# Designs tried in a protein design chat: miniprotein binders against q9zu90. Part 29

Target 1, 292 residues: q9zu90
Amino acid sequence: MKTELEEEEEEEWRSVHEVLLIVLPYLHSLFELLSMIRVSRSLRDAIRDETALWTKLVIEPPLSSRLTDDILSEFSSKSAGKLKTLILRQCLMVTNKGLRRVVDANPLITKIIVPGCSGLTPEGIMECVESLSKNNHKLETLHINGVNGFTKQHLSALYTYLSSEGTIDLEVCPKCDEVRMIPSCSRESCNQKQRKCRGCWLCIPRCAECAVCLVGSDTESQEAACGNDDVLCLECWLVLPKCRFCNKPYCTNHSSRRHEIAITDAASRPSFECEACYYRAGTNPYEVDYQI

## First folded at step 11 (miniprotein)

Design s79
Fold by ESMFold2-Fast, scan of step 11:
Structure s79 (fold): chain B 292 residues (1-292), chain A 100 residues (1-100)
Amino acid sequence: as target 1 above (292 residues)
Amino acid sequence: TDQERINDYMQEANELQDEGNYELAVLMFFLAIFISREHNDKTLEAQAYNRLATAFSQMGNHELAIWWYRFALDVATELGDQETIQDVRDELERIKSQHE
């Protein structure tokens, strides 16, 4: 005869597993997985035993800044050679050797997505893709924006190694003839196939927030607090929080640069000071007036 | 509504957290986060990040707590959610003062 206590323990165990089964399909980042495995031994064991989770490895900020070649190798080893999708966003410390190590250990990879991984080179990427191709396994997706130095010759060679339906996120810019990422444009007046704003970020002025083209009207573009001559479309400028002193907003990618100020009882929105205003107010050690 | 379901998950997670059942509480906060992302409800997403961070802090994992608090702060700042911003600031200050 089961006691009420034993029945409660069984119900609790079933409840945890039921919720876990619902949660598992939504887990997409290593940070989320690491957070869950640090809760309890039972969650750690359940996640470890779910091999489907380890066919996709996703590393995004904030983990990106900590990812070394050794750590990457350690995490990819959990896939036991069955890794199919590798996503590394802004992993600045990952090298050609580190990426090659993962590729050599995981011959089933079909997707490599490494945006902003500036420690990688075209030659390193070429070696990885070629290695996969030699083992009769063709890559389907290659996203390499932010890896510097790709030439037209590199692109032509990469397409010979990819599947016939394979996609690369770099193409030849029609304005500067360099290999670049060309953003899409959501503006209704832009023809999706032959839009006038077809060009890279250096050739076509675009909103730093939404990437809409800003061609033809200076009044539509508004200065961002981000620096580097970053501009925003009027719609994005209107909705983004603005510096209390200069009235310029940061785009989402630079929001961490805000110097938060005390919230007033009358304020309905967060108040902040941009870096430029913060440091400008702090400069003037030569104006001392103690004559009160 | 979907908002009512997210709120139900958040309420249940808070109750589980108060009971010391961090295992289920964390799972329920993740469900709230994932559903809020699907529905582009950044307000509930920020609140869920904040609560998840508090759970990790209570479990003694201050490194993870700080990271989830930073996610909450970033989203709440974009939205102008003064209540969540203040809650996050208070908790980050508490962690710093207790663990120096």
Scores: ipSAE 0.241, ipTM 0.710, lowest interface PAE 3.1, mean pLDDT 79

Design s8
Fold by ESMFold2-Fast, scan of step 11:
Structure s8 (fold): chain B 292 residues (1-292), chain A 100 residues (1-100)
Amino acid sequence: as target 1 above (292 residues)
Amino acid sequence: TDQERINDYMQEANELQDEGNYELAVMMFFLAIFISREHNDKTMVAQIYNRLATLFSQMGNHELAIWWYRFALDVATELGDQETIQDVRDELERIKSQHE
């Protein structure tokens, strides 16, 4: 049995454009798309001309650090006003004005997902959502965790602008009464008693890796990172790599704090040296505060 | 099987790369990634990311090569795959040494 690609190869002349159309639906992020664009002028032109591709715009690390308001406007313009989904992960340079330009140019947007975009404010988000609702079009999904300063009044107003089944990733924490992201707990017992583990990361101890609650079990809690209040459940603690010197794991969000050690001894386990162990060894002992 | 299809796409990508047909070579690598991703085979995904990074390096696009090596390193580190981690680190040092 032949694949779609094998069938096209039977033609005397292979159509690069036809193979590209098979690949395009499976591209996960704008980074993958930009990689294709950088291969050749022919691919760049074919991708530019495929408008259906541009109904969803996804920008995530490592591209996030390079995304300015102007670059965002250039990419969204390729959608010709038909953008439906906007996903910007950790885009620190994007401002309220940049987001507003995209929203004003794309009135059909149903999903805005901007986690960790700390350059945005509640007021900017409110203006964008209100602008979309004025065209008798309502958002279905609004993810704004990492945008600081939302109040209960903001949250109530946002729900009036969303569709009836619309979702926001911020809630009022039942423990501290602040607007927070409240993680879902996959622990089987919690599905029956969600009230006991409903709370933000500050109110409920949770595994830094998998977000399961650690309420009611001290034995399932492990310290994850030096100098952090990060804790891990036993399962995650067992599977995560550990520092060779202090035997502490670091969650995936703190993987940049691992200094990996090249092991030439085949009998030795490959391992890493955590940032705290690395810098303690390199720091002048007289500059380090010693806890007696 | 899906593993045979991945191997076939990888072989074709290498042949196309040798011919200087980077357009189709990149697409073959992406097809291999898609199949590996559907099977949640993160080990294979990391290895293909590493090979894709090498391709961009050979094209002279060192910026994209570094980004794909970083993706490969992130996945391999999550898995504790020390062989892939070491391979990626060696390639990143090679690129830095040649362009500093």
Scores: ipSAE 0.141, ipTM 0.659, lowest interface PAE 4.0, mean pLDDT 75

Design s80
Fold by ESMFold2-Fast, scan of step 11:
Structure s80 (fold): chain B 292 residues (1-292), chain A 100 residues (1-100)
Amino acid sequence: as target 1 above (292 residues)
Amino acid sequence: TDQERINDYMQEANELQDEGNYELAVLMFFLAIFISREHNDKTMIAQLYNRLATIFSQMGNHELAIWWYRFALDVATELGDQETIQDVRDELERIKSQHE
């Protein structure tokens, strides 16, 4: 809240703990919280004791690759059983047992968002959701795209355990009849066509960045640097950073594949070198990927 | 203005960092980050992430420094901010060379 920050700026702060209380409501991620606890023992103790911070646990890509079941259990224990929202993105090491331990310790969970957590299985997810339902607390949001093996029967069973308004990010694709994530399309022309662009990424050509459909005579597509014949709508193509040599952009999910240009005066037009151009030139870029 | 508030927090954070008061310096940078997020000021956000990484590096927490430099690099690359990209690359290379 902007108003609260403005008010606090006018007051005289006496201690680090007073400033900490202003900061806590604005933290977006577990990583920001972890950074603060590593600053001092005093901050660590103050943060540890604030249970309200732990009603939402979010673990995203930099930390995701190092998240084990034991670390996940340790973090969720800080919630004292009051965790409501669990978001794990690309946490490949998390297992069914690890997720189940969190669910059993936190019966008030309302949202489970685990995209790309390929260590999980449909059976593990069903056991977690069933367990929450039996504790008289039904799940409202279940995002499980990237967890392999879900069938139509799994989806039907999951909906019996969710709240009446509950949502799952997997659907049966009306085009290929497989269980898929079906993107929403915000394109204005699709309102007239209604269900014409409803389908998975394999059945309907879509912008790699924003997921708008790229079908019909009134649409445009531009080639992305991502490969696999990935395309972008004109709007996304115009705003995304372009390769300096071929003028193709990566979508946000493939931005890590950029080979950065060390020096440029182009403040108004961002650029990089894509993999195709990099290998064509045989240039060795500066390396920025460390592990210690 | 919000820009003046950001500048004030950054100035205070820099002074606290010079004094070795990393606790308040980190908190001041977070306050600047929150205001910058309200305005989607990605240029400022990248700079502030870089500043946080520098503090963690000075504290000897190289793992956290690397992660914050990587966050700064992601935002700076999206913007094509070559000065920030180069600064971050130089710092990451320095950390890498120290650990061989």
Scores: ipSAE 0.159, ipTM 0.679, lowest interface PAE 3.7, mean pLDDT 77

Design s81
Fold by ESMFold2-Fast, scan of step 11:
Formats: structure tokens, sequence, C-alpha cells
Structure s81 (fold): chain B 292 residues (1-292), chain A 100 residues (1-100)
């Protein structure tokens, strides 16, 4: 029925498909997915046919800066209405119209996670969530921190559109009475007090790395290497890598602006060059010529 | 260990690439990237980006190769990894000389 050569080819393809299924859940970015699609037709077809990929769309830095409404529309259309989770992190060019197109094309969406998408407005978010609720479908998760201008009235209306177990990452700050993101505190001393340190980033000083509260005589704060408003708790300051020139740590919110050096000696502590120290030393990292 | 797993995937990927099995080669490189990311080994990630760029170049997809070289250079520059920066520059020069 089959030659040895045909059997070998079929087994090789099955092996490729099995490894692909392991790889697909861990792809970090849309660019990685697009690169794999362009390796071969069989890989492209396998990726296209894998329904799990089309139930979740995730776009994160560095691709976030390149995502336009048109590109977003192209990728969401590949879901054929099967998209359940939409995650757009720091996608500054995405507009209300762009988000609305995705929502209208994907009525089964249960999670919208758009942190730092400053091109969106409360009115745009309200229209998208209302549109989903009109089809008798309830959102389970709405993360909209970094979208400015939400009022208590917006927040109240949003909860009417979500499922009974639904969560929004914005709430009314008990300190300033504004709609803000209120991070949880993992500090042991706060476990007994539970709600004493509740407040937004503007009302309660918090560690930029771990978000523990820095209020009271029991806490010590250290400044991050970059950003005058960034502070770190002592524990995070001690364990984070330091700039070898200024001896200041750089938190994960600004890790893209640190230039970590290779560890040539295993006994050496991890170190880096912060952006300010790197420019002072000479070479501009953004002027490297990538052309051939 | 995870470092041994990364090295094993990298060796397998290189052998597959030399055989012209680009499908499995790219998948092995991505497995190495995932383990490297879990361990926050950004230096290894940059090196693997450079290897992916070389793979796409060998496939004749020069546009994708240039994008992966760019990602490798951006990450290596961020890390101050002079060895990876030089490796990328050497590969770009090699490709350029083959087309002259």
Amino acid sequence: as target 1 above (292 residues)
Amino acid sequence: TDQERINDYMQEANELQDEGNYELAVLMFFLAIFISREHNDKTMVAQIYNRLATLFSQMGNHELALWWFRFALDLATELGDQETIQDVRDELERIKSQHE
C-alpha cells in the first residue's frame, strides 16, 4: 500500500505536527506566529487549522507600537468569530473604531484586556461592551487600566453588562474617590490589616516592582534607576540588578531601557548599564544599522 | 538541567537546519527560546534570534531574516552583549558578500 519512503515522509510530518502543538501555546508574539506561517505551507495550514490559536489574540510590546486598526482587523478576522479572549497591551494606535470592529466580528468574546491602550476612551469601551451584551452574551473579564477618564457612572453601567462573577480592574479609590486601578498588597504586615493600604498609585506610595505599600514607619523605599516617581521597597531594591555605573536598580516597568551586560564570571552579580549611563558612555543603541 | 535542555534543542536545531529540515529546526529553536525566557536568559534569547535570522536567510526569506537580525541586535544592544552584536554583524556581512 505504502512505500518505505512514503511511510518515512508521513511519520516525519506527524512528528512535526506533534512538536508544533507543544510550541503553539508558548508563542510570545504575533510576529513569532507570522514567522512560523512563512516557514512552509504545511506549517501555515496546521497553524491556520488549529482552533485554539483563534480563540485568543495577544499583542504585546514590542509589536504593540506597530498595531494599527487595519492590522488588528486582519488578525481578528482569522478567528472567524471564534475569538474568546482579546489581549492588547500598550497598543497606543488602536482606536475605539478598531476595537469595535473586533467586537462586532467576535460575539463570543468573554475577556477584553487592553491595559495601557491610551487611544481608547470610556465611551468607546462602553459601546463595545454594550454591543456584546445586546447579543445576550456576558463579559467575564474587563481590564482597562490605562484608559483614562472613566467615571463612577461608567463603572456602574459596565457592571450591568458583565456576568455576575465578572471582574473589572478599575474600582473607586477609597482615598480620592476617583476611578482607578487599586493594586493588591502582599506585605505580611498588611494581611492582618487587610484593607488599610487600599488606594491607587497616586494616593498610596507603592513599590514599582511588586506593588507592596510603602506607607508607615515599618517601610523603607528606594528610587528606581530611571523615573523620579518610581520607588522600590527595600527587598526589591536589594535583589534587582544594579547599573554598574550608578548602582541604581531598574524595575521591570522600565526593563526595556536597561542594557544588561553578559555575565562572564558566574560569581559576578547580574549587572547592566542604565539608559542614561549608556548614552553618557557613548554608543547610541538606536542608531545601529540593520540594512544589508 | 534546563541549560542542558537548551543546549540539546540548539544542537538539534542546527543539525536539522544543516539537513534542510527548516520546519523542525524552527520548532526546536522556539523550544529553546521558551526555556530561555522562563529563566530570563535574555542573552540566550538574543543568540537564538540571530540563529532564526540565519535560518530564514538560508530559506531565501531575506525580509524575515532582516527582522530577526534587528530583534537580535536590539536585544543584544540592550544587554551590552558584544559577542552577539558581533555575531549578527558578521552574519549580515556574510550575506551581503554572497550577493555582491
Scores: ipSAE 0.187, ipTM 0.708, lowest interface PAE 3.5, mean pLDDT 75

Design s82
Fold by ESMFold2-Fast, scan of step 11:
Structure s82 (fold): chain B 292 residues (1-292), chain A 100 residues (1-100)
Amino acid sequence: as target 1 above (292 residues)
Amino acid sequence: TDQERINDYMQEANELQDEGNYELAVLMFFLAIFISREHNDKTMVAQIYNRLATLFSQMGNHELAIWWYRFALDVATELGDQETIQDLRDEIERLKSQHE
C-alpha cells in the first residue's frame, strides 16, 4: 500500500512521461536530448530507456565545431549498437578514425549523412561503407557532399556496397565529367527515372532555393538579391521574405546577408534590408570592412 | 491559434520553473520551440533559448547554460539586436569568469 504522497509522485512521473512522448518526435538534435538528460534522473532514465530515440544521432552547427572523435564516440555509445541514422553537418574535426569507430560499434546503420565534413576522405568513407556491407544490413543513404576527392571509381565501388535502392548525393556530371552534387529537380517533367535536366550547378541554370531547372522558354525566373547569377523560380520568389526597399529575396543559403529590421506595425512579419540597400542607405564606404 | 499555443506553453513553462519543476518546464519550452521553428519566429526562438539558459543556470549546470546563451546569441546576431547581443555576451562572460 502506497502512501498518498507516493501515489502523487508516481502520477506526476506518468504525466511527465506522457508529455515527453509528445516532445520526442520533434527534437532536432542530440544536444536537445542531452539537455533534457541533465534536467533530472527521471528524464534521463526515460530517454535512455526509449530505444527509438537512440536510433538517430544528429549533430548540427554550432555544436558541429566542437565535435571531436572522442565526443562522437561518447554520444554514439548511448545507442547501444542500435544506431540506424547518423547525421553530422559540417563537423570539421571528425576524422576517418572517428567515423569508423561509430560504424564498427553500430552495424545496423542504414543512413550516413555527413555533408560538409571536410575532415573525412574518400578512403575513410569507403572503409566505413565496406565495413557495414559485411553485415547482412546494407547502407541505404549516403550523403557525402563536401568530402573532397571522390572519383568515378569511388562511386562505382560505393554502389556495390549499398542496397540496390541505395542513393549517394554525389554523381558524375554528364556535362563536365566531374564528381559533384547534382541537385534533384522538383519539376514534374524531370522525374528521377528520366531526368532531362541532368547537370551540376555550373552546367545547368537552377533555382537557388529549390533547384528546379530554369532551362526553357516556358520557365519563369526572378533575380535573387544573393550572389551573382543567382535566380529563383517564380514559386520560390513569391514565398521567400523580400527586402523592403528593392523587393528582392535571399535564398535560405544566403539568409545571413539579410539585415533584419524592426517591425513597426502589428503584423509582426519578418522583414529585412538586403546588403545592397544597406550600403546605399548611408554606410560610409571608407568605414566598410575591406574583406567584405 | 499557434501563437496562443506558444504563449500558453511559455506561461506554463515560466510558472513551472518558478516552482522548481524543471522537468515539465523544459518540456514546455521545447513544445514552444517546435511551434516557433515551424513559423520561423526567430525572435521567439531566441527568447526561449535564453529562458532555457537561465533554467540550466538556476539548476547549477553552468556549462549547458553557456551553450544555450550561445545559441540565443547566434539568433540575436542574425536579427541584428545589438542590445540583446551585448546582454548575452556579458552574461556568458560572467558565468565563465565565476565557474571556470
Scores: ipSAE 0.172, ipTM 0.689, lowest interface PAE 3.6, mean pLDDT 76

Design s83
Fold by ESMFold2-Fast, scan of step 11:
Structure s83 (fold): chain B 292 residues (1-292), chain A 100 residues (1-100)
Amino acid sequence: as target 1 above (292 residues)
Amino acid sequence: TDQERINDYMQEANELQDEGNYELAVLMFFLAIFIAREHNDKTMVAQIYNRLATLFSQMGNYELAIWWYRFALDVATELGDQETIQDVRDELERIKSQHE
């Protein structure tokens, strides 16, 4: 069972353009694509002229924070209407109008993956998915975790637009009866349908890093560094880098809250400060905030 | 084997980079990174990010070099890879001095 990439890897290296065609379908992010464009005019021109490269558009941190509707529209236009997969991770500035422009320009989209795009609304998502369905195309994947306000009625309608094998990363939580993301659990005892950890992040305590459930008297958990009252399972706590001063880790989603400590700053090894310890160093711990 | 393929692409990329063939060097690094990511080989991913940053630095594209070094630093920090952390910090300081 060789992948297309494995089969192509076995051929002899040829002109840069021939190798480029092998690489481009496997690029994960717009940042990787932009990096290649900046290497040479030859690569820039080849990428510009090759429409097959633009069937998948992936934007993830750190570019996510800089992605505007106009930039998104510009990049999606490169697909010449052939975009099939759109992945936008934590793109907080993207609005309903921005997403609609991409969808209207690319009627062949089969995957929309927009986790953490809090600038989007259920109504905006519904309009985009409905627009795609009017062309008798079946959406295969819809990941909308982090878009707030979806109702059971929204979920019901969305499933009418998806293929029969289609997936949405939101479902009705059996504990709170609200539309939520229900994480999978890698714990051995939770592999059965009747797992006690079946529920959303609000109903079931879970490791912020691996999503393993933290229910029952036999479960050991550790506090994460002060980044939103997160908790970690022991395995993740042991492996993750820790603050030099409080010895608490940050999960991967909060790694941007680390403050670099210079190696020559009396530390024998490279280390970081968590956000809370960094700000405490500049603020008198005895100061009382009376303003609330 | 996938590990042998990663090593072959890395060696080819390093040789191409030393020759000044940045186009093929970048492509070889990306082939290595795809295999490393597929196998969740974070140590190799950090090393490849560091090499990409060095390549962009040699090309004079310091903005992209800084971003790739920061990606390398983030992964290396998660792994506790002190050698990569120190190497990346030294290069970031060098770039800062050149641009300030």
Scores: ipSAE 0.104, ipTM 0.633, lowest interface PAE 4.7, mean pLDDT 76

Design s84
Fold by ESMFold2-Fast, scan of step 11:
Structure s84 (fold): chain B 292 residues (1-292), chain A 96 residues (1-96)
Amino acid sequence: as target 1 above (292 residues)
Amino acid sequence: TDQERINDYMQEANELQDEGNYELAVLMFFLAIFISREHNDKTMVAQIYNRLATLFSQMGNHELAIWWYRFALDVATELGDQETIQDVRDELERIK
């Protein structure tokens, strides 16, 4: 026999569990997951025990810099071989061996999205995709921009391992004949992609923020604080926050490089200091930067 | 509408936080974040990050609070949202 109070407590727990099941599929990052498990032991245990959570593994900044092969193996093991989607953004420490261990343990993978994972090589990617193909489960999505050294021969072989509707984010650039990422352009004047803006970042100047092409005599480009000669279209440049000292904005992907300007009631401003200006502070004899 | 759903989740989350029901409060904030992201409502996302940071601060987890405040500040700074920037900076000064 249950008391009235016990019934109220059970109803609240059931409500928490029901909402948790709705929330889990929409978590974008491991940081969100880690934040939830720190709320209570019961929430931590419920998350640990929910296998559906682990059909998709997403690691992105700021956690990317901390992801080692061993940590990746620990996270993927929670999927119990049921991982279907692997997304690793800017995970510089992940190696071919680390990726291969995940693939071998999870034969149901249909999506591998590893942009900017420069520790990976074409040979490592080829071995992983081939392994998945041998298990009668063909990869549907392969995003490998930022993995250096892919050749046209690699690209041709990869398509033989993917599903018939499979997509790779690398293509043969029609302008330089190299294997490159060719961004989509949302500019309405570029209805004919093949004629105007079909080309890689080296052949066609593009906005670092929105990827619209900057070709044509009426297009204006502005320098970004991101380095690597990155440029922005005027529209993105106007809306992005700018460095107080050089007036250059970071694109969203490099916003973590901002150095917050110390806030005071008198000098509070919606501005930041870019990395280049920050490390030049105190070396410019014409600008006084007080450090107490 | 989705905007009404976001507002309802935010109100419910704040009430639950005031009652000390951190489990449901966190879950309601995440539901509001998901809908806000689908609508590319970065202003609302920054405000919710700020609320989550305050919640973790109240729970005594200052490390997570600082991270969520930083995420809120990054988004609010990108948008030029002076109200949220000021709120986040005030909270960061208190936590120190």
Scores: ipSAE 0.166, ipTM 0.686, lowest interface PAE 3.6, mean pLDDT 77

Design s85
Fold by ESMFold2-Fast, scan of step 11:
Structure s85 (fold): chain B 292 residues (1-292), chain A 100 residues (1-100)
Amino acid sequence: as target 1 above (292 residues)
Amino acid sequence: TDQERIKEYMKEAKELQDEGNYELAVLMFFLAIFISRETGDPEMVAEIYARLAELFAQMGNHELAIWWYRFALDVATELGDQELIQKVREALERIKSQHE
């Protein structure tokens, strides 16, 4: 025998659980997951106990800088060996030991996507992929751009360990003969011929935002605020927010370098100042209190 | 339409939030976010982020409220939505003043 209140609470919990099952497949970041588990103890318990949730683990900025091997191990353990996809973007503190611990605990992994994880090495990656290849489920996707030091010999060995349809985001650049990430070009003529624009970011000038080649294009390149020699195609330059002072945009990957400007400046103009303009404050000719 | 579904989820989320049913309110906001991402409506995404931040602030979770307001501010700034930028900055200032 239950009270009407107890029956109402049980009915509401069934509704919560039903909606949760609809929501779970669309969670793609650890931050979203953490936000949900902070709502209530009941929701935290339901998420913890839902094993299907833990077949994919995604850690992206801003959490990437906080991810240690121990935290990674804690979250991957919740999958109870069922993890299939591991995505770690710009996780600088993750080491070879941390990654190996996850792989050893999760033999069903088919996708490893670790772009910008500079704490990893080719040797560590190879040990993980070799370990997975000894099991029945071979790796299907390996994204390791930003992990430095891969050689052509490493690539040959990795393809031996991957599934027959397996893909790696590193290739041998046809221009410099080094192992590099070679972006796909969305320009129709280049995709058909694959000659003029086949090359890494160092060999072929490309738009920092969309990776379209700028060689042989009628579209002129525009300077980006990102620093170095980064350029943008005109189309991307036109749509990206621009620095109030120099009118140069950051590409999306460097948008975190924007310095916020007072809210009164945001009405119909970009409300940010790029790093170069920020550090040039003393030489800015438009500064009101500037001494001659 | 997708926009009508988003508005319906947001309305349900607000009603649930007012009733103190934070669990379902959060889930309804997430459903609205997912549809907004699929339809490529950044204005709506920014509004929903701000609404989630308000919910976490109401729950007393200032850390998550600040993070969601920060995401809302980033999108609103790119869009030039001055009303949302002002609302979010005022809310962030109140949270920081109270916490610190």
Scores: ipSAE 0.148, ipTM 0.650, lowest interface PAE 3.9, mean pLDDT 77

Design s86
Fold by ESMFold2-Fast, scan of step 11:
Formats: structure tokens, C-alpha cells, sequence
Structure s86 (fold): chain B 292 residues (1-292), chain A 114 residues (1-114)
């Protein structure tokens, strides 16, 4: 039926496809995608045919610090106007003009997630969202935490441009009346529509790991090593690795600040030294007391 | 162990690259990167970035030899990006060997394309 050459080509494609299925869930940047596409035609065709990768552009650290408006424009052009999701994490060099270029070139965008992109302004975001709304394609998700200067008036206007089920990650904090990110609380006692723990990170004490509120029970919270007076709920505190000297854990976001002490057996809980203990106990190993 | 898996993927990637099977070599390098990132092994990450840059540099030379300067240009652009990422991580770690290797390759690329 089939020639030996056709059978060999199909086997090669199946082999590439099997490895690609393992790798695809871990690809999170267009740069990694571009690197894979350039390897061979068969791999290029396989990745090109995965439309989800070309409808989603994700730029996050370490790429974020080098992403300029021109580079962003170049990457977004690969979507040929079909981009649906734009995620830019901590892209400090991206400006309102750069974001507007992407939006104008990609009128099908339904998600804009730009946390920590402090080069953007409320006015720039407003112009982009309004532009999308004019094309009868309404934005469904807008995450703008870390973009400074949003007012209550901005939030009201933004919701007129979003779809009826549209979500924005900023709200008016009921405690301080400022526009803030308000975390969700999974605590069972707070699982009611009008919960008492509704407020931003500055107004409501919360677990640094899981964001559950710590209102109404001092015995349920334990100090974390993260600094900023961060605390953890008891459940998170119990499961997180702890400093060998002060018995305080880091939350997952601050785990890179640990000073590893020793390699432990796989069955043993790993141990480390926190920054505070490291610097507090710190002595110059070359310091010698001379009494001559 | 995860360290054994990283070493196995790195060895396989290098062997595939030497054989000219860049397709599977890239996939093996990415598997090694994913595990290395999970363990915050920045030294290994920098080394893998440098090896990916070298791989795309080799592909650029191959396309030049085949008379395809357009593909060679894009492979070279990817190589430069991976070298820059490797340099960033190696500089943070003070890895002088990787820093020097990357700088030498970037200078070579610059001198050939001036």
C-alpha cells in the first residue's frame, strides 16, 4: 500500500508528535516557541498547526526586562491578527504606544494580562480597551495590577467596554476606598456573598501563601520569614519548609531567598537558613582576636 | 533522581546535535530546562541556554551552506537571543567560563556580519 519512504516519514512525524505532546504544556513564551519552530520543517509545521500557541503571546521574566515596543510588535506579528490572549508580566519598558500597536493589529483580543507593567498608564489602557470595544469584540479579561493611577472613574468606564461577564483584577477596596487588587479568600466561614474579610492586602491581614484572611483568630497565624510582617495560616505554615534556626518558613514566592544548609534524604523535610538568621548570626570567618 | 534526568536529557541532546538531528536535540534541551528551572539550578539553565544558542548558530551555518540566507538570518537571531539570556544568568552567577564563551561567540557573530 504505502511506500517504505512514506512509512518512514509517518514514523518520524509520530515520534516528533509524541515528544511535542510532553513539551507543549511547559512552553510559556513565544521565544521558546520560535526556537522550536526553527529546528526543522516537520517540527515547524506541527507547532504552526497548534493554533493555541499562535493565539496566545506570553512574555514573562527573564524576557520581560528586555521587551521593547519594537520587539513586542515583532512577536505579536506572528499571530497575523489572530492574537486572542496577551500576557505581559513585569514588562517595564513596554509603553502605551507599544501596547496600542498590538491591540490595533489584533482586534480579536479577549484577554489582556499586564501585571506589573509600570510603563503603562490608565489612559493608555483605556484607549486600548475602547479600541477593541469599537470593533464589536469585547474584552473578557483585564488584569492591570501594578499599573499605577487607576481611579474609581477609570474602573466604571472600563466595565462599559468589557463583556457582560468581563473581569478586572482591580476593585475599590471597601476599607480604604482606593483602587486595589482584592484577593479571594477560600476560608469556609468567609464563603458568603457579603463576607467581612473583603479588603486589600494593606487593610486585611492574609496568609502570604494562600491569601486566606486571618481576621478574628491570632492563634491561627504564624510569622513568616518573608519580611514585611508577612504571616501564614497554620495549614500553610505546617507544610512549608522552615528555617533550621528560627523555625519560620518562606512562602513559595520568596523561596529563592533561602540559604540552603544541607542536602536531605528524599524522605526528610528539606531545611534551610532564612536571610534574617543568616545575617544576624553572620561573623567574619577570617576575623581573629589578637591579644598581643 | 531529577539530576539524573537532567544529565540524561543533556547527554541525549548533545549526541543528537552532533548527529545533526536538531529537532530532537532542541526538545531534549527544553526537557532539561524545565527540570532545571523547577530546581532553581541557574548554573544548568545558563549552560543549556548557551548550548541552545550554539545549536541555532550551527543551524545558521547549515542554511548558509545550503544557499538559504533568509533562514540563516532567523536562526542567527535566535542564537543571539539565547546567548544574551545565557550571559545574563552566567553574569548573575559569576560563571566566568560561560561568560567568556558567550562573549567570544557574540563577538564572532558580530565580526562576520559587520
Amino acid sequence: as target 1 above (292 residues)
Amino acid sequence: TDQERINDYMQEANELQDEGNYELAVLMFFLAIFISREHNDKTMVAQIYNRLATLFSQMAEKYKEEGNPEEAKWELELAIWWYRFALDVATELGDQETIQDVRDELERIKSQHE
Scores: ipSAE 0.016, ipTM 0.463, lowest interface PAE 6.5, mean pLDDT 73

